# Designs tried in a protein design chat: VH-VL binders against q0aze0. Part 295

Target 1, 268 residues: q0aze0
Amino acid sequence: MKIILVNNRFKENTEKKAQEIAGQLSALNVEVIIDNGLDEPYAGTVDFIMVLGGDGTMLRAARRYGQRAIPVLGVNMGTVGFLSNIEINELAEYLPLILREEYSLEARMMLEVAVFQQQSLLTRVFCLNELLLRSNSPRMLSFALEISGQKLEPYRGDGLIVSTTTGSTAYSLSAGGPIADPQLDAFIVTPVASHIINKRPLVVSPEREISLHLLEEREAIIGIDGQIKMDFGAENRVLIKRAPHPLLMVNLKAKPFFTSIDRSLQRQ
Short names: E, the ipSAE of ESMFold2; O, the ipSAE of OpenDDE; V2, 0.75 times the mean of E and O plus 0.25 times the DockQ between their complexes.

## First folded at step 14 (VH-VL)

Design AA16 (framework fv_bermekimab)
Fold by ESMFold2-Fast, scan of step 14:
Structure AA16 (fold): chain C 268 residues (1-268), chain A 123 residues (1-123), chain B 107 residues (1-107)
Amino acid sequence: as target 1 above (268 residues)
Amino acid sequence: QVQLVESGGGVVQPGRSLRLSCTASGFTFSSYGVHWVRQAPGKGLEWVAAISYEGSNKYYAESVKGRFTISRDNSKNILFLQMDSLRLEDTAVYYCAKDRIYYSKDFYGMDVWGQGTLVTFSS
Amino acid sequence: DIQMTQSPSSVSASVGDRVTITCRASQGIKSWLAWYQQKPGKAPKLLIYAASSLQSGVPSRFSGSGSGSDFTLTISSLQPEDFATYYCQQDNYRPLTFGGGTKVEHK
């Protein structure tokens, strides 16, 4: 059994705990690869991915490894979040189940994002929550949204979010998007401070292809899961579609999504 | 240098056929939708046909439907217009033009144009 | 088919003049209108797309406005190289359609 242990080295408690867990797993003849985010993703075959931290660490793990169809377990390290399944103080109890592969999996759709400069592919990334297009100056953007080959009325405003259902409780929610059951597969398209009357969030089939480009030169950025930023200008184009594989999230105990939402909305 | 060059125009007789070609260079031809636009001598511009970047979607003006066929060969960077059952009202300079946006299935303006090729009729 | 009507068909103007050309669509086309400039014996050149977006390399004296059915191209201070025929073109509906053209000529 080979396990990737994903942590954030800039969080001292997480780094220390990762080393403790790696030692424990090695003592049980489990090969452990530690990924602290600084190096390229591990290229070899692995059986399981354990993520130590909050939702941000899980988002990074999903981008790095989510397309490999390998079980990913979120282990919470003190912050409230939606993407962890167990707490760190529960890990010892559940470790035998992990090693015997006695757990269920929940599939979460991901986005495939291709960013072009003119005719050339700049980058292709996968993400779990959303792509954000936003203005990087006081001036509003003017941009084209195309869904499955059909352009809509031009958008004017601060930007746009294209989200998965998992991302419905992240930035899309803050921008006025709906809360979606993460068991559904759909794109949620939410305007950011639109100045056009009656621009509403859209919920569209995950089989649709979505593309964006600027209609005039402005300072803009695109953001991926709130962690990757890149400049976006009038010569750029982004293409978004459903990723080939969902993220396979490990379910060791019931964590009621709707109870988690209620707690979050009460700000507790 | 980004350019389009039309060829194949000439003098034809009514009812005959003619095939126009447009050769692209200086950009990734296979990434863009392309158009045929014509202009009769002393008259305005008239859009004729367009083809999507991958070649599967084709669109025609009503005046040429059933007579003209647009096609492309992305491996050779060539756009074609097969013109059948030609009529005197088809007399025009025929331009090919590139759409602005790559990997789009819609149209956003024609930013690069060829020099045109003239189609006329003998009598 | 969407009919595009341009007004006027011709304008006599002098260098330094403000020139305004109007284009009307037979039904709503949102903001999906382009403007082209054509000089005698030459291919058209794209000036404006999406009603108001200036094509790269086009001088700032050219501007476009409008949405829905009524659109305007403005040249704020006519230069010698601007004497040409101008065309509007909608790309909201297929088939795409051009206006009849407006010739800007010397007084």
Scores: ipSAE 0.746, ipTM 0.883, lowest interface PAE 0.9, mean pLDDT 90

Design AA17 (framework fv_bermekimab)
Fold by ESMFold2-Fast, scan of step 14:
Structure AA17 (fold): chain C 268 residues (1-268), chain A 123 residues (1-123), chain B 107 residues (1-107)
Amino acid sequence: as target 1 above (268 residues)
Amino acid sequence: QVQLVESGGGVVQPGRSLRLSCTASGFTFSSYGVHWVRQAPGKGLEWVAAISYEGSNKYYAESVKGRFTISRDNSKNILFLQMDSLRLEDTAVYYCAKDRIYYSKSYYGMDVWGQGTLVTFSS
Amino acid sequence: DIQMTQSPSSVSASVGDRVTITCRASQGIKSWLAWYQQKPGKAPKLLIYAASSLQSGVPSRFSGSGSGSDFTLTISSLQPEDFATYYCQQDNYRPLTFGGGTKVEHK
């Protein structure tokens, strides 16, 4: 068995904890690769990915490894979040189940984001939560939203979010989007401070292709999972579709989604 | 230089066929949807047909549907319009035009146009 | 098909004049309208797309407005090179359709 340990080297001595866990796994005849974000993603074959940290570390792991169809386990290091399954102090209890491959998998859709400059591909990125298009100045944007070849009325406002159902509780929620069951596959398209009142969030089939481009030259940025930031101008275009593979999240113990957010739903 | 150049126009007899070509240069032809637009002498512009950037989607004006066929060869940067069963009403200068936005299944304005090629009828 | 009614069919103007051309769609086309300029014997030139967005290299004296069914092209101070025929064109529905054109000519 070969396992990748993904950690954030700048968070709560996670590097030291990763080394400790690597030692424990090696003692059980498991080969361990540590990914602390400094190097390129490990290119070899692996059987399992263990993410040590909060939701942010899981988002990075999903971008690096989510398309490989390898089980990914989120191990929380103290920060409450939606993407971890067990706590660090529970790892010893569940480790025998991991090694025997005695767990279930939950598939979470991902976005494939292709950013073009002119007609040339600038970058292709996979993400678990969302793409954000946002104005980078006090001036509102004017932009085109195309869904599978169909043009909507131009958007005017601060921006737009294209989110997975997993991302429905992230930035899309803050912008007024719906809370979605992460077991559903769908794009959620949520306007950010639209100048046109009654621009509603859209929930669309994951088989659709979404594209965005500016109709006026403005200072704008695109953000991916809140971790990647790029300038976006009128010569740029972004194409978004469902990624070829979902993220396969390990379920070792029940973490009911609706129970986790029930308190917030009761209080609006 | 971004350029489109039409050819293949000429004098034809009613009921015959004619094939127009449009050669593209100075841009990545395979990334853009392209159009045929015609203009009868002294009259206005009339959209004729369009083809998607990859060639799989083709659309026609009702007046030419079933008689004209649009196609493209992305390896040679050429757009074609095969015109069958030609009528006097098809007399026009035929322009090819590039759509503004790359890798789109929709239309956002035609920013580059050819010089046009004239199709007219004998006697 | 979407009918594009353009008015006036011609207008006589002098350099320095404000010229306004209107275009009406038979059905709502959102903001998906383009404006073109055509000089005699030449191909059309794109001026404005998405009703109000100015094409790169086009002088700021040209502006477009409107949404839904009613659209306007304005030339704020006519220049000698602006004497031409202007066409609106919708790209919201297939087939794409053009207006009949407005000829801007010398008084």
Scores: ipSAE 0.788, ipTM 0.903, lowest interface PAE 1.0, mean pLDDT 90

Design AA18 (framework fv_bermekimab)
Fold by ESMFold2-Fast, scan of step 14:
Structure AA18 (fold): chain C 268 residues (1-268), chain A 123 residues (1-123), chain B 107 residues (1-107)
Amino acid sequence: as target 1 above (268 residues)
Amino acid sequence: QVQLVESGGGVVQPGRSLRLSCTASGFTFSSYGVHWVRQAPGKGLEWVAAISYEGSNKYYAESVKGRFTISRDNSKNILFLQMDSLRLEDTAVYYCAKDRIYYSKSWYGMDVWGQGTLVTFSS
Amino acid sequence: DIQMTQSPSSVSASVGDRVTITCRASQGIKSWLAWYQQKPGKAPKLLIYAASSLQSGVPSRFSGSGSGSDFTLTISSLQPEDFATYYCQQDNYRPLTFGGGTKVEHK
């Protein structure tokens, strides 16, 4: 069995904990690869991915490994979040089930984001939560939203979020988007501080293709899962569609989504 | 140095056929939808046909449907308009025009135009 | 088909004048309207797209406004090179349709 341990090198004591867990797994004849974000993603075959940290670490793991159809387990190390399944102090208890493959999987859709510069592909990335288009100056953006060839009235405002249902509780929620059951597959399109009074969040089939481009030259950026930042100008275009594979999240312990949402909104 | 150049216009007899060509240079032709727009002498602009950037979707004005065929060769950067069963009402300068936005399934204005090629009839 | 009606058909103006051209769509086209300038014997030139966005290289004296069904092109201070015919064009619906044109002529 080969396992990737994904940790956040900037979180306190996470590197030490990753080394401790790697030692424990090695003692059980498990081959361990540690991904702390410094190097390129591990290119070899693996059986399981264990994410040590909060939601941010899971988002990085999903971007790096989510398209490989490998089980991914979120192990929380103290930060409350939506993407972890067990706590770090529970890992020893659940480790035998992991090694015997005694768990269920939840499929979470991902976005495929392709960013172009004057017809040339700059990058293609996958993400679990969202793409954010926003102004990078005091000036309002003017931009076109196209959904499967259909043009909506131009957007004028600070930006737009294209989110998965998993991302419905991230930036989309802060911008006024709906809370979506992550068992549903959908894009959620949420405007950010729209100047147009009647712009509402849209819930769109995941089979649709979404594209964005600026109608006026402005200083803008695109953000992906709050972790990748890129400049975005009038010669840029972004195309968004459903990623080929969902993220396969490991469920070892019942974690009711609506109970988690309710507690977070109650500030517990 | 983005340019479109039409050719193939001329004098034709009613009921005959004519093929117009439009050669693109200075941009990635295969990334953009392109249009044919005509203008009869002393009259306004009339949209004739369009083809998607990959060539799979073709659109026609009702007046030319069944008689005109739009096509493109992305390897040669050429747009074509095959005009069959020509009528006197088809007398016009024919322009090819590029849409503004690449890799789009919609249209956002025509930012580059050729100089036009005249189609007229002998009688 | 969407009918695009331009008003006036012609306007006589002098250099320095403010010129306003209107365009009405037979049904709502959102903001998906372009304006073109055509000089005698030449191809049209794109001035404005998405009702109000100025094409690169077009002088700032040109501006567009409107949404839905009513649109305006304004030339704030007419220059000698601006005597031409102007066309609106909607790209919200297929087929694409042009207005009949407005000729801006010397007084």
Scores: ipSAE 0.802, ipTM 0.909, lowest interface PAE 1.0, mean pLDDT 91

Design AA19 (framework fv_bermekimab)
Fold by ESMFold2-Fast, scan of step 14:
Structure AA19 (fold): chain C 268 residues (1-268), chain A 123 residues (1-123), chain B 107 residues (1-107)
Amino acid sequence: as target 1 above (268 residues)
Amino acid sequence: QVQLVESGGGVVQPGRSLRLSCTASGFTFSSYGVHWVRQAPGKGLEWVAAISYEGSNKYYAESVKGRFTISRDNSKNILFLQMDSLRLEDTAVYYCAKDRIYYSKSLYGMDVWGQGTLVTFSS
Amino acid sequence: DIQMTQSPSSVSASVGDRVTITCRASQGIKSWLAWYQQKPGKAPKLLIYAASSLQSGVPSRFSGSGSGSDFTLTISSLQPEDFATYYCQQDNYRPLTFGGGTKVEHK
């Protein structure tokens, strides 16, 4: 058995805890690879990925490893999050189940994002929550949204979010998007401060291809899962589609989604 | 420089066939949809046909459906229009034109045009 | 097919004049309209796309407006090189359709 431990070296105690867990796993004859985010993703085959941290660390793990169809377990370091399944102080209790592969998997769709400059591919990334297009200046954007070759009326405003159902509770929610059951596969397209009052969030088939480009030269930015940021101008184009593989999230402990969301929305 | 050059026009007899070509240079031809647009002498512009960047989708004006066939060879950067069963009403300068946006199945203006090739008929 | 009706068919103008050309679609085409300029014996040149977006390299005296079914191209101060025929073209529906053209000629 080979396991990747994903942690954030810049978070207090996560590096120490990762080393402690790696030692415990090694004593059980498990080969451990530690990924603290600084090096390239581990290129070899592994059986399991354990993410030690909050939702941000899980988003990074999903981008690096989510397309490999390997079970990924979120282990919370003591704060509430949506993408973790167990707490760090519960790990010892659940470790025997992990090693015997006695758990269920929950599939979560991901986005495949391809950013072009003129005709050339600049980057292709996968993400779990969303792509954000936003203005990087006081001026509003004017841009085209195309869904499977069909043009919508041009958008005018601060930007647009293209989200997975998992991302429905992240930035899309803050921008007025719907809360979606993460068991559903769909794109949620949510405008950000649209000048046109009839621009509503759209829920579209995950088989659709979504593309965006600017209709006027403006300073804009593309954001991926709130962690990757790149400039976007009129010569750029972004294409978004369903990623080939969903993220396979390990479910060891019941975590009722709607109860969690209801509690979160009551928070003040 | 981005350029489209048409060829293959000429004098033809009604009922005959003719194949027009349009050679692209200065851009990645395979990334853009391309069009044929014609203009009869002293008349306005009329869209004839279009083909998607990968070649999978083809579109025709009703007046040419079943008689004209659009195709492309992305390895040679050439667009074709095969014109069968030609009629006097097909007399026109034929332009090829490029989509403004790459990797799209929708049009956002045609930003580059060739100089045109004339198709006319003998008595 | 979407019918595109331009008016006027021709307009006589002098250098420095403001020239307005209109285009009406037979049904709604959102903002998906382009304007082209054509000089005798030459290919058309794209001026405006998406109803109001100015193509790179086109002088700022050209502007477009409108959405839905009614569209306008304005030349704020006509220059000698602007005497030409202008065409609108919808790209919301296939087949693509052009207006009949408006010839801007010398007074």
Scores: ipSAE 0.766, ipTM 0.897, lowest interface PAE 1.1, mean pLDDT 91

Design AA2 (framework fv_bermekimab; at its last look DockQ between E and O 0.78; V2 from the best seeds 0.76)
Fold by ESMFold2-Fast, scan of step 14:
Structure AA2 (fold): chain C 268 residues (1-268), chain A 123 residues (1-123), chain B 107 residues (1-107)
Amino acid sequence: as target 1 above (268 residues)
Amino acid sequence: QVQLVESGGGVVQPGRSLRLSCTASGFTFSSYGVHWVRQAPGKGLEWVAAISYEGSNKYYAESVKGRFTISRDNSKNILFLQMDSLRLEDTAVYYCAKDRIYYSKTFYGMDVWGQGTLVTFSS
Amino acid sequence: DIQMTQSPSSVSASVGDRVTITCRASQGIKSWLAWYQQKPGKAPKLLIYAASSLQSGVPSRFSGSGSGSDFTLTISSLQPEDFATYYCQQDNYRPLTFGGGTKVEHK
């Protein structure tokens, strides 16, 4: 068995805890690769991915490894979140189940984001939560939203979020989007500070292709999962579709989604 | 540098066929939807047909549907309009035009136009 | 098909005048309207797209406004090179349709 341990080196104690867990797994004859986010993703074959940290670390793991059909387990390190299944102090209890492959998998859709400049592909990124288009200046944006070849009324405002159902509790929620059951596959399209009173969030089929471009030159950026930023101008275009493979999340312990929402929102 | 050049116009008799071509240069032709727009002598502009960047979607004005066929060859950067069963009402200068936005499944305005090619009929 | 009605069909103006041309769609086209300028013997030139967005290289004296069914093109201070025919064109519905044109002539 080969396992990748994903941690955030910049978060206090996570690197030390990753080394400790790697030692425990090695003692059980498990091969361990540590991914602290600084290097390229591990290119070799692996059987399991264990993510040590909060939701941010899970988002990075999903972008790096989510398309490879490898089971991914979120192990929480004290920060309340939606993407972990067990707590760090429970790991020893559940480790035998992991090693015996005695768990179920939950599929979570991902976005495929392709960013172009003057017809050339700049980057192709997969993400678990969302793509954000936003103004990078005090001036509002004017931009076109196209859904499967259909043009909506131009958007005028600070930006737009295109989210998965998993991302419904992230930035989309802060911008007024709905809370969605992650068992559903859908895009959630949420405007950011729109100047038009009737611009509401849209929930659309994951089979649709969404595209965005600016209608006038503005300083804007594209953000992916709150971690990747890219400049976006009138010469740029972004195409968004459902990624070919879902993220396979490990379910070792019953974690009812609606109970998690209730507890998380009580802390706000 | 960015150019569209039409060719193939001429004098024809009613009921005949004619094939127009439009050669593109200075941009990535295969990335853009392209249009045919005509203008009868002393009259206004009339949109005739358009084809998507990949060539799979074709659109026509009602006046030409069933008689005209739009096609493209992305390897040669050429747009075509096959005009069958020509009528006197088809007398016009025919322009080809590039859509503004690349890799779109719809249209956002025509930013580059050719000089036009005249289709007229013998008396 | 969407009918695009332009008014007036012609206007007589002098250099320095403010010229306003209107375009009415037979049904709502959102903001998906373009304006073109055509000089005698030449191909059309795109001036405005998405009702109000100025095409690169077009002078700022040209502006567009409107949404839904009613649109205007304004030339704030007419220059000698602006005597031409102007066309609106919707791209919200297929087939795409042009207005009948407005000729801006010397007074």
Scores: ipSAE 0.806, ipTM 0.911, lowest interface PAE 0.9, mean pLDDT 91
Fold by ESMFold2, look of step 16:
Structure AA2 (fold): chain C 268 residues (1-268), chain A 123 residues (1-123), chain B 107 residues (1-107)
Amino acid sequence: as target 1 above (268 residues)
Amino acid sequence: QVQLVESGGGVVQPGRSLRLSCTASGFTFSSYGVHWVRQAPGKGLEWVAAISYEGSNKYYAESVKGRFTISRDNSKNILFLQMDSLRLEDTAVYYCAKDRIYYSKTFYGMDVWGQGTLVTFSS
Amino acid sequence: DIQMTQSPSSVSASVGDRVTITCRASQGIKSWLAWYQQKPGKAPKLLIYAASSLQSGVPSRFSGSGSGSDFTLTISSLQPEDFATYYCQQDNYRPLTFGGGTKVEHK
C-alpha cells in the first residue's frame, strides 16, 4: 500500500506529526510519500492520500491529486473545517479501517479552469472551491459572462465568483451566495460588489460551460481557491467546466454537514 | 496582416446555385466565429449567416434558411457559403467578417471585414 | 426576429457639430448592441461593441450609451472623415439584425 501524506511545511506541528505518522505507517509496511508543498506533486501510482491540516491544506491536495481518483482523507489538527473527517488523535483508531479499505467515499465536484492569452493556453488548473475574477485596481471591471453560448447582461463591479457547491461556504458565501449542499453538483455564480443591482447569484447545471472576458482594458486577477493568483487583462479569457473527475473524500466518521453549518450560524 | 478575401461572386440566373469562399490570413482562423453579411446595391446591411469557431453551430437569417449553407475548413482557413435556389432579392455584395472574441460559442461584434464579392443576375 | 429601428435616416451636419444617432430594439437586447461605420464603396468598420465599449483604434469622439432597447451613438465633434453611414446591430439574439442606417452628410 502506498500513501501520500500532505502537510503544510510552514506549520511546524504538521511537519513533525507527518514524520511521526510516516514512521507509524512504515512500521505497518506501508510506503509513505510526504508532500509538504516544496516539490512537484508525486506522479507515481498511489492508493490513498492523507491530508494533515485544515481546509487550506485540503484545497492544495485537491488541486494536486483530485483528478487521479484516489481516496483523500482530511485529518484535522486543531481548527475544525468543512473538509476534515477525523481528528489527529483519532487516527490510530481508524488506521485499521483505512488499511482494510473499510470506508465510504463522498464525491465532490471540482472545476476545470483554462486561462488563455489570446488563443494560447496559459494554464489549466483544477480547483475545489472557486474561481474568482476581481479588479486589481480601484476601478471597477466591465466584463462578459457566457454560459453555454448564452450572453448575460454585462457585469460591472469588482468581480465574479464561480464556485462549486463545496465552495458555497467559502468566498461565495461572504459575497452573498447561497449555502449549497455539497452532495449537489452545480456551479454557483456570485457577483462581487456589482453596480448592476439586478445581478443575483445564479445556480446552474454542472453540464454548462462558463467563460469570462473583459469588455475594456483593466487590471484584473484570477484567484483559485484563494491560494493561486494570476494576472488577467483584456487579452485573456477563462473557460470553466466541471472537472472530469470529482474529489473522492473518505468518510470514516459521520459528520453531518448541517450540524457544522448550524453551529457556525449560532456563532455569528 | 489580418485579412479576409471573398471570392466566387458573379452573374447568375434565378434558381441556380453559387458557392462563395472567404480566405483568411494573418490570424488563427480556427479560433474565431465568422459571418456572412450582405448589402443590396443602395441598401443597408443584412446579416446572412454565421458559424462557430469549431464549425458545430450554424445560424441563418430567416430569408436564407433552407437555401444557404455555411461551412468552414479550418485546415485551409476558408469559410464557405453555398447558395442554392437563388432569387433576385439575393442580389448583393457579400462580405465575410470575423467575430472579435476567440473560443466563443456566440458572437460579440465583427471586427475584421473583407471587401466583398458581388452576386447579381442576368435575365 | 428583433427589429432594429434607427433614427434619423439622415442628418446634415457641419464639421465640429455634435451628432446623435438613436437605435431602438423591438424587445430588450440587454447591452449587446454594436455600432458600425461604412463609407461608400468600403466594408463596414466596427466602432462600438457591448453598447459602450470603444473598439481599438476608434477615436474617443465616438461614444455609445444605452441598454435594454434604447441606444445612442454620439460623435462629440464631427470631423471630415466622419461623413458616412452608421448602422446599429444587436448580437444578443440570433439571427443578428442591423438597423436601417443613418447617413451623416455634409451640410
Scores: ipSAE 0.709, ipTM 0.882, lowest interface PAE 1.5, mean pLDDT 91
Fold by OpenDDE, look of step 16:
Structure AA2 (fold): chain C 268 residues (1-268), chain A 123 residues (1-123), chain B 107 residues (1-107)
Amino acid sequence: as target 1 above (268 residues)
Amino acid sequence: QVQLVESGGGVVQPGRSLRLSCTASGFTFSSYGVHWVRQAPGKGLEWVAAISYEGSNKYYAESVKGRFTISRDNSKNILFLQMDSLRLEDTAVYYCAKDRIYYSKTFYGMDVWGQGTLVTFSS
Amino acid sequence: DIQMTQSPSSVSASVGDRVTITCRASQGIKSWLAWYQQKPGKAPKLLIYAASSLQSGVPSRFSGSGSGSDFTLTISSLQPEDFATYYCQQDNYRPLTFGGGTKVEHK
């Protein structure tokens, strides 16, 4: 068995723990690759990905490896989030199950985000939570939202979020989006401080395609999962689709999503 | 610089056919939807037809539907308007124009126009 | 088809004047309205899109407003180069349709 341990290089506790776990796994004849985000994603074949840390680390891991259809386990290290399945102190207990591949998988839809400039593809990423378009100034943006070739009313506001159902409990929630069942595949389109006060979030079929572009020559930013940031102007376009592959999240421990929402949200 | 140049206009007899061309330069032609718009002498603008950037979708004004055919050759950066069964009311300067937005499945305004080519009829 | 009605058909004005042109759609077109300027013997020029978005290079004296069915183009202070014919156009529905035009002339 070959496992990637994903941690955050900026969190010393996760680094130390990654080394410790690596040692333990090695002692069990498991090949271990540690990914602390410093280098490019490991390109070799692996059987399992263990993410040590919080939701942020999971998001990074998802972007790096989500397209590879590898089981991904979130191991929480002291922060309450929505993307971890077990706690670090539980790892020893569940390690035998991991090694025997005795676990369930939950498929989580990811976004395929393509950003263009003058017909050229600037970047294409797969992300677990959301794409954010936001003004880079105190002034509102004017931008076009197109869903499956249908032109909606031009948006005027601070921005827009296109989120997965997984991401519904992230920034979309803060912007007034609905909490969605993570087992449901859908886009959630949530306005950020819309000029139209009653502008409601949209729940969109994952079969549809979403595109965004500015209607004015202004400066904006694109954010992906709150970690990737890039400038966005009038010559840019965003195309969002369902990613061709979902993230395969490992479910070792049952976590009742809806009954734990209050607890999780109170701690954020 | 972005440019569109129409050609193929001239004097024609009613019932005859004429093929207009529009040659694009200075931009990625294949990435944009393009339009034909005509203007009768001393009259206003009338949208005639449009074609998607891929050429897969074509749209026509009711006044020309069944008679005109829009097409494009992206490899040559040329837009065409095949006009059949021409009528006196088809007398106009014909403009080609590009859509503002690339890779669009719909239209978002026309930001670049050609100089136009005149189609008129002999008595 | 969506009928676009412009008013007035012509307006006489002087340099420095505030000029207002209206465009009414036969039904709601959201904000998908463009304004074009055309000078004699020339191709139209796109001034404003999405009802109020000024295009690059267009002077700030031009502004657009409105949504739904009623739209307005305003020239805050008419300049000599602004004498032309102006057209509104909707592209919310196919076929795309233009207004009848408004000729801004010298008083």
Scores: ipSAE 0.796, ipTM 0.906, lowest interface PAE 0.8, mean pLDDT 94
ESMFold2 (binder alone), look of step 16: mean pLDDT 92; pTM 0.948

